# VHH binders against p49116: the designs that were tried, part 186

Target 1, 238 residues: p49116
Amino acid sequence: EGPLLSDTHVTFKLTMPSPMPEYLNVHYICESASRLLFLSMHWARSIPAFQALGQDCNTSLVRACWNELFTLGLAQCAQVMSLSTILAAIVNHLQNSIQEDKLSGDRIKQVMEHIWKLQEFCNSMAKLDIDGYEYAYLKAIVLFSPDHPGLTSTSQIEKFQEKAQMELQDYVQKTYSEDTYRLARILVRLPALRLMSSNITEELFFTGLIGNVSIDSIIPYILKMETAEYNGQITGAS
Below, E stands for the ipSAE of ESMFold2; O stands for the ipSAE of OpenDDE; V2 stands for 0.75 times the mean of E and O plus 0.25 times the DockQ between their complexes.

## First folded at step 9 (VHH)

Design vc16 (framework vhh_enristomig)
Fold by ESMFold2-Fast, scan of step 9:
Structure vc16 (fold): chain B 238 residues (1-238), chain A 119 residues (1-119)
Amino acid sequence: as target 1 above (238 residues)
Amino acid sequence: EVQLLESGGGEVQPGGSLRLSCAASGFTVSSNWISWYRQAPGKQREWVSTITSGGSTNYAESVKGRFTISRDNAKNTLYLQMSSLRAEDTAVYYCATLSEYLRQFGDYWGQGTLVTVKP
């Protein structure tokens, strides 16, 4: 059949809040993260194969993989976000919280370990110089994961995932023909995404905005958002 | 917690004007993206307008040229100036930050302010 993804799915442009504050604060970090989350969900919604699975399956898939999609987005947009600066600010805040006994040492250790895993992942992707086509297919492989508990259309999801894998292979072999092992190096990065806690991602990037509400509880509403409403949320300037 | 309180609604005749206010607590309006939403009887909530932290504005096509979103930094308040009002503009109007929008089905959205356009 035709390709899983078109050139429109390769374009992934994050518009950052402006102006950037002199000192990073929780609201700036959370708004930046929310824009990336909205962009990621809009990207998923635009895929015809995703739409073909129906609303119930779509919602279940995104609830299961939003953290993996978000983390891939962080890696892809690390430069425009100044992600290293954001993570440094978070680390500084956590170190101050330890000294003031405001957070438990066990929780801080878990959060710091998550930050180091995230840094390692983003650095690995940067060193591999992952391009826009590769990111689009990696996101598709993650999105069309048939192995999450409770999914009903697993055969169809698996076929879409295999199609994403085959199209990625075709792209890499043609574009990076002299690097025989590039595809393998890219694919072995993906299991690390499932080791990253969505709970900790929420605390690091969303706690200042959503409080006690979980991201997966709001996913159905984001997915139902009208295009004009969605654009108003992520850009405000077209 | 971030809180927004809507006011300024009322009854107005077609072609009339009305200004809605949204008072902010727990954050600075000039540093945040804030949107106006509305919900007409029996319909889904729809986006109306957004103002970014940088001051850029965006509008739903149905209200473009008739509504103006603005803010007063000294009062920490967001406004929606509505002109040339139509029967179709009858709705409860809500203001929301991105965070409040993400909580739209939780307890954090207020009662809004009712705008009724009647002859």
Scores: ipSAE 0.005, ipTM 0.265, lowest interface PAE 10.9, mean pLDDT 81

Design vc17 (framework vhh_enristomig)
Fold by ESMFold2-Fast, scan of step 9:
Structure vc17 (fold): chain B 238 residues (1-238), chain A 119 residues (1-119)
Amino acid sequence: as target 1 above (238 residues)
Amino acid sequence: EVQLLESGGGEVQPGGSLRLSCAASGFTVSSNWISWYRQAPGKQREWVSTIKSGGSTNYAESVKGRFTISRDNAKNTLYLQMSSLRAEDTAVYYCATLSEYLRQFGDYWGQGTLVTVKP
């Protein structure tokens, strides 16, 4: 009955690995991306409505939308991450790896198109000057998406999504009262998240994962972690 | 269950050498990315070196040319050979891996081994 999100859900602070290496490498990029993914999952887990759906539904929901949450997180944390520098390093690394392995031109094209879509999305969000409250509600809208295949409790998920949309509308209308079309401009950015392949995101940011293990396979373990474990792993201080 | 046990630390004179060891159990060293980190008093943990599953290695600029990371797959053990040691290298050294269950979402930190460079 209360608000879907509290002020604590607006706070989204990424701690980057320190120090930054002189030359960016796959390990640093993957560690940075992993911290962001972990922060994103911890953020989702902290929402009372999310917890109320139950563990099985929670896991299915995050498995379906982790790429959208991760991409919103990249946009929100782009400055802290120096994302443009990381993307340039990824391009250089992939070009070298692809040339060494003689990968197909079609695969190179798919990966480049994905990077360009990601950069365009992040640039559009920066140009709109999306604030912390807006990011929190956009993440909630994509998290509580009832339309992913295989989901249960879709009626309740839809109600939470509608609540997120209503609270975003209320916030934007009160905070940006002079800009009648701001909410529409923000919402039309969301479909672009569905155009980005989770498989390509894994290849770009999680290439350094140990073994041949997918993000889908680790989501249940991350969601079961204690808050102290989340904090320790984000900072590397445990 | 992942366990890492660091050893080999001690006191050494400037310009001296030490070899640190990290004995691994619960995972295979040859199949995993394993890193050395260090933490001096009052500072954050600093990445030192990584060896990847394919055997390629990377080093922090401050240790490049002086430190060598290696592994013995038969002994399931990681090493850090340190040479030309400086006072700035004084720190607790940690062997860290990405657990097969957590991978890059967290590092398993060992007990650490203290390296002191004294004149």
Scores: ipSAE 0.000, ipTM 0.137, lowest interface PAE 14.2, mean pLDDT 79

Design vc18 (framework vhh_enristomig)
Fold by ESMFold2-Fast, scan of step 9:
Structure vc18 (fold): chain B 238 residues (1-238), chain A 119 residues (1-119)
Amino acid sequence: as target 1 above (238 residues)
Amino acid sequence: EVQLLESGGGEVQPGGSLRLSCAASGFTVSSNYISWYRQAPGKQREWVSTIYSGGSTNYAESVKGRFTISRDNAKNTLYLQMSSLRAEDTAVYYCATLSEYLRQFGDYWGQGTLVTVKP
């Protein structure tokens, strides 16, 4: 009966690693991305409705939607991350590599198209001036997606998605009462997230990870870790 | 520290087969992104194949249908099964944990293993 999200779920604060280096390196990019992924998964696990679905369903759900959550997080944290600078550096590197000698031209085109789609998505969200409440509910709509293969609690997941949609509608209608079509403009952006390849996201942001840490291993690890352990990892406290 | 050790190279006649291995330490092959690259004499390193953390695979057009990438979780080892080998497949083969899009920002390369295809 209560609301799906509380004020604590609106707070989404990314703690960046040491100041952005003058010359970008793979470790800075991957560390920044990993922190955002950790924050996104911890955000999801803090939702009572999500916890109520049970551990196996939680893991399957996040594995299915992590790329969509991560991309929404990139848009929300684009300025904190200096995302445009990171993407511009990658594009410049790719263009120089094409000019210098043979690379897989078809794969480079796919990556360049992915970067363009990511930039367009982030720009559209910025132009709409999406606020913290709107981001929280968009992430909830994405998280509680009942149509991924392999999910077992699909009716309950669908119920939570519908609740997220209703609460977003109520918020937007109350807060932006004079903009009748704002909700429609926001919601029409969501299908684009599913057109973005999780494989290309992995290639751009996560292939610099070392040891036993991978996206598949991170997800169940974060979902099971204690809050104190999580805070220690994302804040860099020693 | 990530260490990658390639093996399984050798001399083979056109149409022959070889299986390359990449043994990893300090890195988990079974659930991570990892790729095969090759470098022929006088040429830049060329991407050959990738296996993604989720298990999906991708191949360069020149090797599609002839090469198969796989991994063995128990042995922490990546494989490249090569069939219908051609003279143009002659190269030193490397496994790498970085995608080709990030390799100029840092590299995790093994020692390589030489494959020679000659009549």
Scores: ipSAE 0.347, ipTM 0.717, lowest interface PAE 3.6, mean pLDDT 84

Design vc19 (framework vhh_enristomig; at its last look DockQ between E and O 0.59; V2 from the best seeds 0.00; counts 0 for: pae E 3.7 > 2)
Fold by ESMFold2-Fast, scan of step 9:
Structure vc19 (fold): chain B 238 residues (1-238), chain A 119 residues (1-119)
Amino acid sequence: as target 1 above (238 residues)
Amino acid sequence: EVQLLESGGGEVQPGGSLRLSCAASGFTVSSNHISWYRQAPGKQREWVSTIYSGGSTNYAESVKGRFTISRDNAKNTLYLQMSSLRAEDTAVYYCATLSEYLRQFGDYWGQGTLVTVKP
């Protein structure tokens, strides 16, 4: 049987809204985040192993892990997105919300702690100089998580996760043969993703969607899109 | 504020043509991916066409060869040229970015522009 991921699954190219405004606004942040979310879901859909699990299982997996995939995508695309600039704009917005008595101090503290955790995660990944192959396998490991409640086909999901782990190990040992502990340093970063609240991610990056629709509610529709319709939503061409 | 305003709809006979416009303010159409969607009476909202920031285009199979999406950078306006119109093209037409599509998923997108194809 062939590898879990092919070279096509390593390619992860985010097309940013353009031009970046002089002063960032909620529209630009939400559009950028929406493009990354769609790219992440399209990436998952393109994996033959993912397709083999069937629609119900696919939907449940992505609903459970979209925040982990999105956060890995933020780290991978941090430079393309100018993520540090986006996070600074969000912080400024939060300060304005405090001054206008729109949010409680406890809520602001939760959101600021989330931003700190996100910055720490992205900085950790950048410091480790995680490459495209490593990101692809880390995304596969979090996608094929058999331990989420309500999943069917957990044995098959576990098999795909183990395959992702083995292929990552083989890649790292071959490519970074002189760094014996690299794989361990990479894998210990993953638990931090589960400390990231999906509700706070929605508030920070998908402000325009809060109240109208949740990310959880749109996932089934994105996963059911025909390829031409999906490409019509997100794909940029040079 | 970022805003997209649709216009150009109307009543036309089968086989006729119409050109819809989408005037943008607060952002640049030539630098973004902008799509046309439609919602026919009693049906789900359907993607029609997209023009990408790079200038390439894509179309739903039902309109391919009959509709042409374009933009005028000087006017900051998106267009949908519709030809060989059929009764099944009767719908309210909307223009949107991806984030606007997600934000209004399942909900009303504003007024749009009504196209009615009647014999």
Scores: ipSAE 0.622, ipTM 0.841, lowest interface PAE 1.3, mean pLDDT 87
Fold by OpenDDE, look of step 10:
Structure vc19 (fold): chain B 238 residues (1-238), chain A 119 residues (1-119)
Amino acid sequence: as target 1 above (238 residues)
Amino acid sequence: EVQLLESGGGEVQPGGSLRLSCAASGFTVSSNHISWYRQAPGKQREWVSTIYSGGSTNYAESVKGRFTISRDNAKNTLYLQMSSLRAEDTAVYYCATLSEYLRQFGDYWGQGTLVTVKP
């Protein structure tokens, strides 16, 4: 069998709305997040192994890991997105809700902790200087996780995950031969993704768009889009 | 609040031309990727065209060579020039950014503008 990923899967280019406004409004934030979400979904769809699992399994996998993929995307695109600025803006917008007593103290704490976790994760990835190949393989490992409840074809999913891991190992060994513990340092970051709440991520980036509707419920529609439509939505060539 | 207002729809004969407008408020057209969508009766929504923030454009294969998307930054307005119209182009046309596209799942769409192509 051929490799799980090719060089085409390494490219992950997010195009931000331009120019960046002086004041980051909700629309700018939501638009940026939407683009990242679609880019992540499109990336997953571009993997032959993903397609081989079938639509039902594909949908289930993405539903299970979209938050992790999205978060990896945030980390990977943090500079292009000016993520720190976006997160600060999100906090500012949340201040209105706080002042209006729309959120409980506990909820405010949860949301703020989540924002901190997001920032911390992205900073940690930046410190590790994760490259495009490593991100691609990490996303694949996250995508092909067999340990989510309700999945079918778990043996095949596991096989793909192992393949992703092996390819990552080979890449790291080849590219960073002097750093024998790099692989371990990279992989040890993955558990942090599982600790992040998808609900809070939705609240921060998408609630202004979809209200009470979950990303989970939207994912099937995104995955069913034609390639041409995807290109129309995300390939913002300047 | 973001608002998009479509206009310019109407009845036209096959082979005719029509120009649609999308007036935007609450955001800057030139700073966003904006797309036209259409939905024919009894059919699924279809992507038609996108003009990207950088000014480049993309088209669905079904409208390529016949439709032209453009924008007026000063007016903060998006346009769709339609030519060589066909019966299958009959639909309600909507304009939206990607995020606004997602808003449809929250029961949000503009009014759209109806284009009817018939003899």
Scores: ipSAE 0.722, ipTM 0.875, lowest interface PAE 0.6, mean pLDDT 92
Fold by ESMFold2, look of step 10:
Structure vc19 (fold): chain B 238 residues (1-238), chain A 119 residues (1-119)
Amino acid sequence: as target 1 above (238 residues)
Amino acid sequence: EVQLLESGGGEVQPGGSLRLSCAASGFTVSSNHISWYRQAPGKQREWVSTIYSGGSTNYAESVKGRFTISRDNAKNTLYLQMSSLRAEDTAVYYCATLSEYLRQFGDYWGQGTLVTVKP
């Protein structure tokens, strides 16, 4: 009853630690990434359809797709984050690790390939000039994916995904009426998200090159956090 | 290389006041969202208050009107001014950035500072 997403779900305002340090460090990268992660998780939590699925299903969905949501967030916020600068700093740290034999050559190749795939994804989204409404519906499509193993309520999840797809189609047709293939071009980018490794994303953005952050195990705690705990944006008090 | 060091805890009578400090190194407090959390014996950690990089603040409902979070940028330190203390405020208090919050799940949570409000 009503649209899957409302205008409040289009708002996705990321603010960065400022000023940006002259030499990027693990702390700056991890804090920036944490802001995006929490914003993305609580964006999902704010959707009434998500809330209706129940806590067990909510946790399962977010565990299955958090990396896709995070990657869409990186693409959406690439300019405000100065993502190209962050990725360059990460590449420099990887080069130093190679010279010092701190990482295996196989692992470095995997991580570099992932960085290139991420850059290509973000570039392709920028070339298509994906707007905030389109990002919101793409995030909903990846969030309500019924294909993940072990999910309950898959029929309801599928219905929500179909509704997100319909609302995206309606929006694109109304807003980009002279661009016949825009919806198809947008949707063809989604499979690339499933190729992104959550393990490598954790290594790149959440503990630098060393240490293990298990985002999967943390998700229930993130979903329970108060919005005021992590978000200083004023969303417009009446 | 980020360090947050809590101090200022102690014993206080009900209705009393106490100021906690969180000294930061490795980053600038004014550039980050920093929160206070607390954990009572045998209970889960809970959020108390946050100061955001822009300077605005927010509080858990249980402490609104009694606690004030602030910072001194010159000392790179933030504070939690606690007033009208109650027995329920007895806990170990911690400060954390968002990424330090994530690292707690690897048991990197610091020592904190103990606040005891006498029954």
Scores: ipSAE 0.307, ipTM 0.699, lowest interface PAE 3.7, mean pLDDT 84
ESMFold2 (binder alone), look of step 10: mean pLDDT 81; pTM 0.824

Design vc2 (framework vhh_enristomig)
Fold by ESMFold2-Fast, scan of step 9:
Structure vc2 (fold): chain B 238 residues (1-238), chain A 119 residues (1-119)
Amino acid sequence: as target 1 above (238 residues)
Amino acid sequence: EVQLLESGGGEVQPGGSLRLSCAASGFTVSSNWISWYRQAPGKQREWVSTIYSGGSTNYAESVKGRFTISRDNAKNTLYLQMSSLRAEDTAVYYCATLSEYLRQFGDHWGQGTLVTVKP
């Protein structure tokens, strides 16, 4: 019966690869993105309600929403990642690909539109000054989405989503009591996450990791990693 | 086409030392995460050590202070220097990139190199 999320679920600390290369390359971008993806999956796995759904449901749920979780993570960690610098480097690479005629104009247009949507989303979250508690609940709302095709146990998932929504409302009303419309401004940002293509996210951030496999195909293996393996892959050593 | 080939395993007495090698082809050691994993008889595969693209390293608690991961960028080769070996270090040792590890997890591991610690 207790709260869906504890204070431990508010902590979301991304450790970037060090040192930052003088020139950004695909390996650095992929390593940074992989750390964020693994941190996001470790975060989800730590939620007791998520564990209670069982392994098959857990895996299907994360397969359906990993891109939304990842995008929220990008927004939350935009400063520590220097995300604007990473996106600028990707845009520069795409401009060079146009000159070399290596990619179709249609594909480049789709990728550029995705980057602009991503920048707009991250900028909107920054302007709203979304805090750590709000990010935790937004991630929980997208994680416990009962409406993805192919999901089972949707009634239980819906109950967890409603619990996340209620706890977010309680938090916002108590913490930002003078801002009557804050919750509404936050929630209207969420539909944009579903308009962003997971295929394009894979191409931009994970080409150096996965090669010819998809993120959803490797999710079961990531979720089965022991805590020590997560720490080895997502925090790095100083 | 990425290929990683492990070598250097063998039999050693407790307290002894071995150096494992992992030769990479179709893949650049210096620009990627590369890890050592092991699988002991009757146990799940476990992570042992990682060297990151920037050269920083991490180790499982069970091997920290006894094992050292390193690479030779000119030879495109990863190493695991093992010292103070114990019977519980007996396992087949594998090297893998993160992407190869994820693709191979469960059923698609390469041949590895066997380390046996016998009194």
Scores: ipSAE 0.006, ipTM 0.295, lowest interface PAE 9.4, mean pLDDT 81

Design vc20 (framework vhh_enristomig)
Fold by ESMFold2-Fast, scan of step 9:
Structure vc20 (fold): chain B 238 residues (1-238), chain A 119 residues (1-119)
Amino acid sequence: as target 1 above (238 residues)
Amino acid sequence: EVQLLESGGGEVQPGGSLRLSCAASGFTVSSNRISWYRQAPGKQREWVSTIYSGGSTNYAESVKGRFTISRDNAKNTLYLQMSSLRAEDTAVYYCATLSEYLRQFGDYWGQGTLVTVKP
């Protein structure tokens, strides 16, 4: 049997809306985040093992892990997104909202804590200099998580996760042979993704979605579109 | 066009209960983030509770354990079940589709419903 991921799964190129506005606004942040979310779901749908699980399982997996995939994508694309600038603008807006007594200080504190955890995660990944192959396998480990509540086919999902872990180990040992503990340092970053609230991520990055639709509602649509494209029924850019 | 209409407010004694409703049109309650806010006389609007697209809920510390946010998908209606009401809960209650963290495109507020807790 072939590898879980091919070289095509290493390519993860985010195209940002241009030009960047003089003052960051909800629309620009939402467009940028939506592009990253779409790219992340397109990436997942391109994996043969993921397709083999079937549409219902695919939808359940992505609904369970989209926040983890999105956060890994934020870390991987932090420079192209100017993520630090976006987060600084959000922080400034939240601090002004407290001072003007428009919103609950307790709620804003919770959101600020989330932003600081996100910054900590992205900084940790940058310091480790995670490469494209490593990101691809980390995303696969997150995607093929058998332990989300309500999942079916958990034994097959677990086998794909184990394959992702094995292939990541083989890659790291071959590519970074002089750094014996690199794999361990990378893997201990993953649990932090489960502690980040998908609800807060949705409010921070997707508040400008047209029609006030939820991430949960758009996931099946995007996944179905990728299936049609893969089967050759439609043509176009990713 | 999104419309939100609150109802269920009224006068109650301390320790009493009320259920507020927010009927939505042009907007699907079952898959979207919706919040309750309140504004007491002479004070600024305060966030009370949110139900998120996935169904999870959050509450302000002042109402936690006493208030329950829920939705009825068939009726496209948001609810706030209030129990153990206190004088400090006296306020006009609003439902809203805005983000409390960032302004949302197409933010919508209802007209509000008055809750008065009289000793």
Scores: ipSAE 0.006, ipTM 0.248, lowest interface PAE 9.9, mean pLDDT 82

Design vc21 (framework vhh_enristomig)
Fold by ESMFold2-Fast, scan of step 9:
Structure vc21 (fold): chain B 238 residues (1-238), chain A 119 residues (1-119)
Amino acid sequence: as target 1 above (238 residues)
Amino acid sequence: EVQLLESGGGEVQPGGSLRLSCAASGFTVSSHWISWYRQAPGKQREWVSTIYSGGSTNYAESVKGRFTISRDNAKNTLYLQMSSLRAEDTAVYYCATLSEYLRQFGDYWGQGTLVTVKP
C-alpha cells in the first residue's frame, strides 16, 4: 500500500508565455490559461491510481472537475501568472464594455460575481499559505470525487479520495504540528470550487480560442494524447 | 476566414534537411498559439512543436535538437526547420491553431505537406 502521490506529484511548474505584453490581451490570457489546463491534466494523468481507473473513468472524472482543478491551479500559480494583474485587466475591460454598451449588464454582473468569488478563493489560499504538498492533495481530493453524476466506479474512486484525505491529514499533522485546526481551515475552502461556473471560467480565460470550442468537449482528446506519452515512458524497459 | 496552407515537403535522404512553411490568412501568427503536427501512414496524429504568442517554443521529445519552429511576422508565415531527418519522420505535416487542433483530432485539417525520408 504505497502513498497515493509521490514527490513528483508535488512539482507543479507553470511556464508562462514570454515576453509578457505591455498591455494584456485575450490571446496572452488564453495561452497562459491553456498552459495551466494542460499542466493540470498532465499532472492528473501521471497519478498511478488515476491511470488504474481506465480511460473512460479518467475522461468522466476530468470532465466533471476540470474547473475545480483549474481554479486550484490558478491559486497555486497566482504569483507566476501575475493573476491579480490579469483579473484587473479583465475587470477594466468589462467596465469599459458596460460604458460602451458592448455587453449586457446582466452578463457583466454574473462575470463580475465570478471574478469576486475567484479572488476570494485565491486570497483565502494565500492567507493560509498553502504549500505544494497541500495543493497536490487538494487536487487529488477534487479529482477523485465519487459524487459526480454518471460515474460507474464510485466505490474505487471514493477509496482513492479517502486515501488522499488521510495522506493530507498525516502531512499537515506532521508538518504543522502546532496548528491543530489547519486541516479543517483548508478543507472548508473546497466547497467553494463547486459554486464556480465552468462556463464563466471559459469566457474569462479561454475566449482567445479560435472558433467556439468547449473545454468539456476537448478533454477526452487531450487525455488520450497524454496517456500515450505517459504509458510509453512508464512501460518502457531501460 | 481563417486559413493555414502548408508547403515545403518532399523526398530527402536520411540525415538531410527540409524547411516546411505554413502561410496564414485571416489572422496574425504572432498573436496566436500555433503548432506543427504530423501523421504517418497507419498511425495517429502526433504533436511535433508549438510556438506561443510571445515566441517561446516547445518540442516533442523525438524532435528536440533536430527541429526548430519559427515565424516571420512580416510574411505572416510559420516555419519548421527539420535537420538530421530519420525514416521515422516520414509523415504528412500539418499546422494548426490550438483550437483547431483540439476540435479536429483525427480529422483532416487540409492537404498538409508530405515529407518522405527514404531509408
Scores: ipSAE 0.013, ipTM 0.392, lowest interface PAE 7.4, mean pLDDT 82

Design vc22 (framework vhh_enristomig)
Fold by ESMFold2-Fast, scan of step 9:
Structure vc22 (fold): chain B 238 residues (1-238), chain A 119 residues (1-119)
Amino acid sequence: as target 1 above (238 residues)
Amino acid sequence: EVQLLESGGGEVQPGGSLRLSCAASGFTVSSRWISWYRQAPGKQREWVSTIYSGGSTNYAESVKGRFTISRDNAKNTLYLQMSSLRAEDTAVYYCATLSEYLRQFGDYWGQGTLVTVKP
């Protein structure tokens, strides 16, 4: 019985498409987001506890939580992605489109609210100065969530979530021993992830990736991807 | 109803040229970001080029200097002029329009047109 995560699971290195275009465009945003999604799914696949649950359970878990994992990844990689610049470009594009066409709608309001919630989440994580170890365990807590509808093996999933929570606590108490309430401040950020719509995330970040195919429908294919194919996706290897 | 219809694909020799067309209906091409993508057998769909509403353009590194994206606003049609074609350009080519972030039309893809570069 070893730890849930090893040092290899703390390493989370996003390789951005190169070079950055002179003007941000939908392709660059989609490519960047796709690399982060693939990196996140490969990270989950590399966890021995995750592998032990079996393929059907793995697919169900990732389908349920990919948006939460992706959002944590956006926060963790915000600097390397220049996420604030990407979000500002999306907002500018949306505002210009509304102004030209004089369109209004409740759904546009929902998208703007989503962007503001995402910005607030990323800012709160940055303000707390969440480190790589803490991000790894927060992702594990989200991944091993036993409370999604339709899951099997929920008792085993719950045990892995509890193990993630305990190991995070041990890490935070050791590393930030003088901040008694740090763990509580970190954990209260997690419920916000479930308030963010996966549908709106798909529209903002994954436009053009798959055409008429949803992220939900491609998850089984990404999880079955061989390591060499996966490495080509996340590094943009020739 | 928004529709995109590609045409102009075919077989060419290496070093040859082709012009692809994408006829748009249900929206005005000059008002939107419109892109060309391609998909080779057994590969993921790859971005090729975009023309923005303001008329500026961008290209994938693999096609830069060889391909030119353009539009004819009067015909409501997008074009991809391809020159110096290589075997690795063999793919089904698609045109697609940008998601409008909850605007009426969203993302739309055409049916594609096959380009085969033979030795």
Scores: ipSAE 0.000, ipTM 0.140, lowest interface PAE 12.8, mean pLDDT 80

